# Ledger of designs, part 161: VH-VL binders against o60147

Target 1, 175 residues: o60147
Amino acid sequence: MLEKNKYLYIFRHIQTNQVLLSQGNVLKKTALFQLPYPLQKPVAPNGMRPAKLRKDHWVPLLKVEFPNESMFQSVFMQLLNYRKYRSVQPLTSDLLKLPIPVRRRKIMRQEVPNTIADLADILNKEKFPENSVRLQLSDKSDSEYADWPPSVQIDSEEIKLSRGFREKTTVDEAR
Below, E stands for the ipSAE of ESMFold2; O stands for the ipSAE of OpenDDE; V2 stands for 0.75 times the mean of E and O plus 0.25 times the DockQ between their complexes.

## First folded at step 6 (VH-VL)

Design z36 (framework fv_gimsilumab; at its last look DockQ between E and O 0.05; V2 from the best seeds 0.00; counts 0 for: pae E 13.5 > 2, placed apart)
Fold by ESMFold2-Fast, scan of step 6:
Structure z36 (fold): chain C 175 residues (1-175), chain A 120 residues (1-120), chain B 107 residues (1-107)
Amino acid sequence: as target 1 above (175 residues)
Amino acid sequence: EVQLVESGGGLVQPGGSLRLSCAASGFTFSDYWMHWLRQVPGKGPVWVSRINSDGSSTTYADSVRGRFTISRDNANNTLFLQMNSLRADDTALYFCAKDSIYEYGGFDIWGQGTPVTVSS
Amino acid sequence: EIVLTQSPVTLSVSPGERVTLSCRASQSVSSNLAWYQQKLGQGPRLLIYGASTRATDIPARFSGSGSETEFTLTISSLQSEDFAVYYCQQYNNWPLTFGQGTKLEIK
């Protein structure tokens, strides 16, 4: 599909801050099981995905528009490899001092800032043309997790999703 | 043992079609991206196409886009490449390869290849 | 697309020698570079991934180094079964691309 060919959508879990990558404005249930390969996915104490996809528990974090499909797929592949690298890193001594449930929550909470930092790192290395990449964040303050290259144009318009996501809520969990 | 076996290659006239198959065994096929690559004798491999684990996403080399279609049957552990509008420069040994357990976009297991010749 | 240039194109060596193969990328591929060995009549075999990490069951005589645009594969104490063509491959950008290969042949 045209819409999927140049857009990267990143979703955040409202309770755990876990992050999912998607090629479109819809999170498919298959993304929960197949986004990382079983041999390559984060293992305990972090990275466990929910048993089922609940759309009311996932909100858009950011949307990136690339000039073409090749650039989109390259950045997407690099993000998956950054995620793989993080999943196999030794835990820091400060994390090892924490009980496993507390450690798991802290690691999961870092996925949002880590993903944003990884995205910015990739875009800085690629040196795309000025203003060629459009970055749209649900919360513009999240852009402060990284320094962005001249190739990135940041806007603050609301990310629009396919029908079926919750439209109105008076009780959103804030991080 | 982890194994990939290609089939379906042959001689075809320019403008013709072929459907390649790749039978996978020894690993959980539905968990991995799969790729098709091709190689001309005496030259290096050339990446042709990728499909993700559930078949919802595909990527193609510019030279084959619109002519080739990659697909998979996870129930039968089989990868396919439908090749249409074949040209003389599509002549090559075609390999299926499993995406690496180590890094996305690398290949840890390859088949033996199936030859495709496009000639009148 | 990213072009990978390997050197030398052909190298004539004797068993027991230390050999060094080079791969240069037209733009940065970070450490997203793999090395493969291909013998006549066979598909390629993964040797190194992430520029420097040896794949499972690959002998210790194979080692990789480098980052960004300059990469090296080294084979210490070449064995008779190592005569083959060696390819580098980047997985930083689509399309995935390979070098033209370095052929190791017996002197």
Scores: ipSAE 0.467, ipTM 0.797, lowest interface PAE 2.6, mean pLDDT 83
Fold by OpenDDE, look of step 7:
Structure z36 (fold): chain C 175 residues (1-175), chain A 120 residues (1-120), chain B 107 residues (1-107)
Amino acid sequence: as target 1 above (175 residues)
Amino acid sequence: EVQLVESGGGLVQPGGSLRLSCAASGFTFSDYWMHWLRQVPGKGPVWVSRINSDGSSTTYADSVRGRFTISRDNANNTLFLQMNSLRADDTALYFCAKDSIYEYGGFDIWGQGTPVTVSS
Amino acid sequence: EIVLTQSPVTLSVSPGERVTLSCRASQSVSSNLAWYQQKLGQGPRLLIYGASTRATDIPARFSGSGSETEFTLTISSLQSEDFAVYYCQQYNNWPLTFGQGTKLEIK
């Protein structure tokens, strides 16, 4: 269970670009509670919270390795708080001028860059030791969403995870 | 009326510095990510830098990283680009652009640009 | 970075003609593509976002289509004010990138 205690995995929805945080390399159903939108059955459109987790709809965004569980928990909780804060903020007047579908798409599309930016911000504030946090990205270009503190070591290799799951294996690919 | 107005461009020698400003009006400046782009005559725009709404996150193109610094003053609706260690290939028309209200990553408002010429 | 290649580089056309501009991406950008119009001495103007949606106050003669790696901007009937340079731009991945542009000039 050591890996689950110190690893943060972030997944994005392939259609909506919504983001889920995971302790460990496999998404759990409870992750859906992170979504700030009302529950809808069975598949939630336009940023809503689906009733069921479809793991195959989620692709890995990044993986963060922390030195210990305490650091992980701190960052994880802060990320959730950032997310919650944004979800309760009133919509800007400009957003309100947009049709609802367009508005929702815009908000959802910002989840990925916002999450990355939040992570960087949190890590900047935490002032962890240099190179103590290891960051792996599914797409290296995603690192450009934020400036990272010296505590973060960005791996040159991209993560290779299956949708909603851990590193790609024959079994994972069959799912 | 929504508009962006760049200023601060000019002629500078290689190794010199310039600070560009972008004055925003007609929209809630603090609600939007802002960008700097540059364009060489006869070429397409090139993205230079981005800053999020509150300035807590900044990103740069590889070509300017370590030399340029983007910042913002939301109280005064102003975007800045500090350019240090300027090179000849930094010569361009510099635009500030507002992140689109429609989708993240597009630009719905551009300034008219401020010219930067780096020459000995 | 994602490279966007526009074609043709220059197009000489007359008012009233149908114009089709192409933008090809070196890799998939989904539908995260915008089209801009830039007139001489002006900043770019957003025409299309999401590959196919017209921005506010953009004439109906402008339309966008395509997904993944192939995109098209169409002007159904060219007007005199449409002579300009047109750029495509992807916002699927960082860094944001533009095409080299297509110049529409009067025939």
Scores: ipSAE 0.026, ipTM 0.698, lowest interface PAE 3.0, mean pLDDT 87
Fold by ESMFold2, look of step 7:
Structure z36 (fold): chain C 175 residues (1-175), chain A 120 residues (1-120), chain B 107 residues (1-107)
Amino acid sequence: as target 1 above (175 residues)
Amino acid sequence: EVQLVESGGGLVQPGGSLRLSCAASGFTFSDYWMHWLRQVPGKGPVWVSRINSDGSSTTYADSVRGRFTISRDNANNTLFLQMNSLRADDTALYFCAKDSIYEYGGFDIWGQGTPVTVSS
Amino acid sequence: EIVLTQSPVTLSVSPGERVTLSCRASQSVSSNLAWYQQKLGQGPRLLIYGASTRATDIPARFSGSGSETEFTLTISSLQSEDFAVYYCQQYNNWPLTFGQGTKLEIK
């Protein structure tokens, strides 16, 4: 029986550029809890965390293949915490002077580059074997948001799926 | 009311087996990862095992891998730990806990624990 | 795996005192640190997560601070129900690990 390779699937919202992380190639409703609240009390802005998951609004951003579940779990948990950390940081003075809807749009526009940079930062700090982590992007230029360690092999083929990831993809050449 | 209730602990000889159960109520059990932890009196808790929402992914501490099996029955809101080949150093109070790392961080709901004693 | 070292191991205090408990990590855990209270015969109770955020229904006298490797839990005015064992726990790296505990005893 084969070692379970674990995939990290990352989705982008087609309108807001918000990002969701997934263990599977199909988003679950509980993924929405990754999106931050604006306050610690039970006041939730509908614009930051949607009331329901619209699967047709979420498209592939990137996929990462890890050689085992332990590596996947470590990276996945760290990514979730980077997102939580950002949600509680003080806003800059430039952001604070904006109307709340405009402010939220600007924050959401940074989620793609921030998530990619977070992923690379985690992978640079972890001592994974050379070429042990395969990265596939929907837009290869997105790799330029970060510097990648030798452990990462960036796939030459872009993800072509328009409505989600599938268990089968055309790309992975590894033997 | 949100609660977790462990059962199935007891006294067993080395090499024996036990099956622990954790009954969940007051939340949507099938949406959450669940954990088993154990604690020797006077020491901090030690993580034992984890299972994801649909049971498709499990992980174990090195000290129990190959001997313990975590599983869940989402239809009946129950978490299980099958413990085989028990050893004296498995003696502890065993807790089930609800994962809240996706929402708040840490483990927000714990049971009262079920004692397991392994003695010759 | 990340080792958490708590100090002091035991602290004898009187009600009304301000109490500060420490937790040191063997490597950076960012702010991925939780604090728990445990009384005899009970499971742990989540107090603080994210190093500084109080969990639901936790009294304002509990506060947390710190990041990376050094963390503190402060109880600003100790109540009689606060005598217990306190644990820190990191969730930055797998496996999740706990400190050895600090026991708060009545003086």
Scores: ipSAE 0.005, ipTM 0.500, lowest interface PAE 13.5, mean pLDDT 81
ESMFold2 (binder alone), look of step 7: mean pLDDT 93; pTM 0.937

Design z37 (framework fv_gimsilumab)
Fold by ESMFold2-Fast, scan of step 6:
Structure z37 (fold): chain C 175 residues (1-175), chain A 119 residues (1-119), chain B 107 residues (1-107)
Amino acid sequence: as target 1 above (175 residues)
Amino acid sequence: EVQLVESGGGLVQPGGSLRLSCAASGFTFSDYWMHWLRQVPGKGPVWVSRINSDGSSTTYADSVRGRFTISRDNANNTLFLQMNSLRADDTALYFCARETWHEGSFDYWGQGTPVTVSS
Amino acid sequence: EIVLTQSPVTLSVSPGERVTLSCRASQSVSSNLAWYQQKLGQGPRLLIYGASTRATDIPARFSGSGSETEFTLTISSLQSEDFAVYYCQQYNNWPLTFGQGTKLEIK
C-alpha cells in the first residue's frame, strides 16, 4: 500500500512567504531547489558553513489528500510545472519600476496566493469525483484565493507533521 | 571560506568566441544568484549578466544581449559565460560575483580573468 | 540609467586622518547603495550595503550614511591598508551601475 504517496504538503517560509511543495510530511534539503531566491544571509568567510534546511522556519500552509497515487502524481507534477512557468515569465513594467529588494519581497509575498490559485486551477481542470479530494488549510481564509471544484472537501483539522521533521528541532534548537 | 575563481580569459580576434568559468567554493552555490561584471583598468565595474539560483532566469546588459549567454552547473559549483561575436569594446577584466541575500549588492567577487579582443 | 558621480576623484591623505568620500546619484536610489574597496590585482570587497549597514567582517572605522541622491562613506581613522580605490554602486534600478571611483593615496 502506497498510503504516503497520496498526500501533498505545501509549506510557507515564516519570514519571506516563499513556498515549498513536498510529498509526504517531510521536507528534504533538495526542496530548496524550488526557490528562486536564497533564504539565508551571507556568513563571514571564517564562519562559513554549508547551508542547512531550517525546518523550524517552515510552517504548513496546506495539506491535500488524494484518493490514490495516480491523482496525487498528476496534480503534484502539474503544480511544479505551474511554478516553473511563473519563474520564467517576463516581469511586468510595474514590477521593474520597483527597487530590487522591494520587487523581490513583492514577488515572494505573492507565492502563497499564486500557489493556492494554481492548485485550484489544476483541480478544476481535472474532473475528479465529488468530495474525493480533502484539503486542510492552516488558515481557512486562504481558501478565498480561489474558487474550488465540487471534488474538494475543505476541513480545518490540524496538519500533523512527521516525527522525523520535528525531531532535531526539538532537541537541537529549543531555546 | 567563500571563494570565486575565474578562468578562461585570453586574447581573441574580433568576431571570435571565449567561454569563461567561475569555480565557487565555501558556500551552497545553488542558493545564490550569480552575476558577471567587467572592468576596464582605471574605471568602475560594469554589470554584464545575471542568473538566478536554478538557472531558469537570466538577464543581460543591452551591450551584450544576443551575444553572451550566462549558465550554471550547480552539481559542480560552476558559473559560465559564453561570449560570441566578440568586439574590441568587450576587452576587460571579467569578474564573477555572488549577490548579497535579497539585495542587488555583491558580497563576494573573484580575482578576475582578462579578456582582450584585438586584431 | 542611473549615473553615480563620486568626489573627489583622488584624495591624498596621511594615516590616522578622517576621510570622507561622496557619491551622488542622478536620481533617487532610496537607500539601495553599496560601497566597495578595490586594491590592485584584486576584485572589489563589499564594505557597506543599504547605504549604512556594514558588511560582514568590515572594521568599525568604516561607516556609511545618506539616502536618495547623496551618500557618504567615512573612514574615521585611516590605516595603511585602507589605501585603495573606493566605488559606490546602486541597486535601485536596472541596469546596476557603479561610480567612477575615488582613489585614496598616501600623502
Scores: ipSAE 0.000, ipTM 0.483, lowest interface PAE 14.7, mean pLDDT 80

Design z38 (framework fv_gimsilumab)
Fold by ESMFold2-Fast, scan of step 6:
Structure z38 (fold): chain C 175 residues (1-175), chain A 120 residues (1-120), chain B 107 residues (1-107)
Amino acid sequence: as target 1 above (175 residues)
Amino acid sequence: EVQLVESGGGLVQPGGSLRLSCAASGFTFSDYWMHWLRQVPGKGPVWVSRINSDGSSTTYADSVRGRFTISRDNANNTLFLQMNSLRADDTALYFCAKDYLYDTSGFDYWGQGTPVTVSS
Amino acid sequence: EIVLTQSPVTLSVSPGERVTLSCRASQSVSSNLAWYQQKLGQGPRLLIYGASTRATDIPARFSGSGSETEFTLTISSLQSEDFAVYYCQQYNNWPLTFGQGTKLEIK
């Protein structure tokens, strides 16, 4: 009965800063197809996903509430495409000068600011009603990666990572 | 080898019902979003419905909402489309399609199509 | 909804020729544009996604270009198996929409 198609949940890896998008507050194994390893591999899912999803290594980054399913689908689709587009761009000369492991870590660290900037760009291009999109972050300072349109209302309450994330049950893990 | 095989099409009268099936093989069916699309001869495809990997979320084109129901059986790698209250303008070739990654980003595999004709 | 207009509607060509097909969007779709090939009695086959990225196992003679509202599909040296209908599809905005198609036929 939940209005799941109205919420976008974004998670980050606690060590690598990689980002995963989800329609639910619990990550599914299929979310790993979002990790294309933009450094060397093609965008296709072949050989690009990690072997196993460790759910305890992912924490909430932000939650977006849309007024309806059509707006959610449009933004979610565009956000996924922005991530695919970014993953196939040529590497800068500065990145090419770095050893491969250092270069890979640097690219992954940029996924949080890049995802936030992409979300804001999409919302600025869409002419949504004022205060129609609610944004809740785990760390309010992450909102500073972008300029938000009038359609966005940033919730004063942060996501309580330890309260929400640590309260998961075995049933939630099975889903 | 990825294969999608549709079945269940046929000739029905207006107001009738049909259930379409799509048998999937060659990939991990439970990992992917699946779609139904339809095509009238000489026209481009038209999106009809989608279902996510675990079946918890379904979406429909406005023209079929309330009449069609998409469902899946991950244990048997089968996608279904239950079509009720059929109209003449539902006449088309119906395709089952696999989402490229896990969303609406394009369709990397389609079936051969199963024809549905609604005629009085 | 976004309308995709393809041109030409029909193109008569001979094997070995370079062929260019166009797709115009009624509003920007960024680079979120795919191309499909459809042969009689078959479902569409994905050729290009992201406007310019070839799908798996698609021959190098197929290439895509463009962004925003204007896109092209090029076949550098047409083969006999390439006679088909070609469709563009946007996945930038919901609902998903397709063009009306371009038919390649033997001259």
Scores: ipSAE 0.006, ipTM 0.526, lowest interface PAE 12.3, mean pLDDT 79

Design z39 (framework fv_gimsilumab)
Fold by ESMFold2-Fast, scan of step 6:
Structure z39 (fold): chain C 175 residues (1-175), chain A 119 residues (1-119), chain B 107 residues (1-107)
Amino acid sequence: as target 1 above (175 residues)
Amino acid sequence: EVQLVESGGGLVQPGGSLRLSCAASGFTFSDYWMHWLRQVPGKGPVWVSRINSDGSSTTYADSVRGRFTISRDNANNTLFLQMNSLRADDTALYFCARDQWFEGSYDYWGQGTPVTVSS
Amino acid sequence: EIVLTQSPVTLSVSPGERVTLSCRASQSVSSNLAWYQQKLGQGPRLLIYGASTRATDIPARFSGSGSETEFTLTISSLQSEDFAVYYCQQYNNWPLTFGQGTKLEIK
């Protein structure tokens, strides 16, 4: 049978801390539609051509290697479901009291810690075999957002991005 | 009015256990990360532990890891700290605090509950 | 861990005076620095976060400035209720750390 993807990449926006989930080490245009709040502002107030999102504003947060594609798919789908669940819940009265820009900034700041916590929660509940999941973090201190199960082996090796991720040399045009 | 009220402190022998509680009111408790901090009189606060909004993720200071367990009951707006294998250097006033931006800055604290570990 | 050093340790002042408190970090904390006020028998009260943003309901006489490793809290016209201990805190790196405090005493 054909072997499929067993790697999950999570990217962080350097200014907003918004998170993108990816099945590869290249940030693709379609991944940007995961975001509940757009990063780009219109070029002009009268509706002229919109500015493009910048790939150089996205950095790897973490990379997860699973033993097989089915484990990858299970975790990936659960993470997407956690994000969808958060996006459709009614805003609390405390959040509704905040001005819209402040409220959005607060919600965006939550994405990195929430994503790491959600990943750890999923891995704790699934009870995969000991040392079967390899977690690489760009900043090892981010591992402190969660308690990790025995299935997870953490290392701090650099997360390698493909040549196509870079704006200057890439054929992927999500800027 | 946002209020956090700690309880459960007391005098305990070395090696003993205590369970601290923090009763939250005046806000949607389940929206916030919560922390435990401790303070020795005349010194600054020291971070002890953190829990996320739904209780699925926890982190601990190196000095308490393996001995303390943070948990929460969102249905009853209560934060807990289970303290086991207590040592003399755990003696402090223990505070719960609300994390305003989910990054470790605290907009509200309780009054604290005293814990004394002594023979 | 990042060490925060506050100065002075104690300051004796009169109401109406302008007061400046210092906080220095052992390494850069960017602007991820908060200031708290603590009165006897009470938990700390957030004054400033993000080095310079006043928290809700905090009087305009309190202001924060600085970045990287050097930060200041200024009280422009000290009131009688401002006599307390003041702590800085960094939230740039884990573990979160606080300074040792500056105590404001009535002269």
Scores: ipSAE 0.006, ipTM 0.531, lowest interface PAE 12.8, mean pLDDT 80

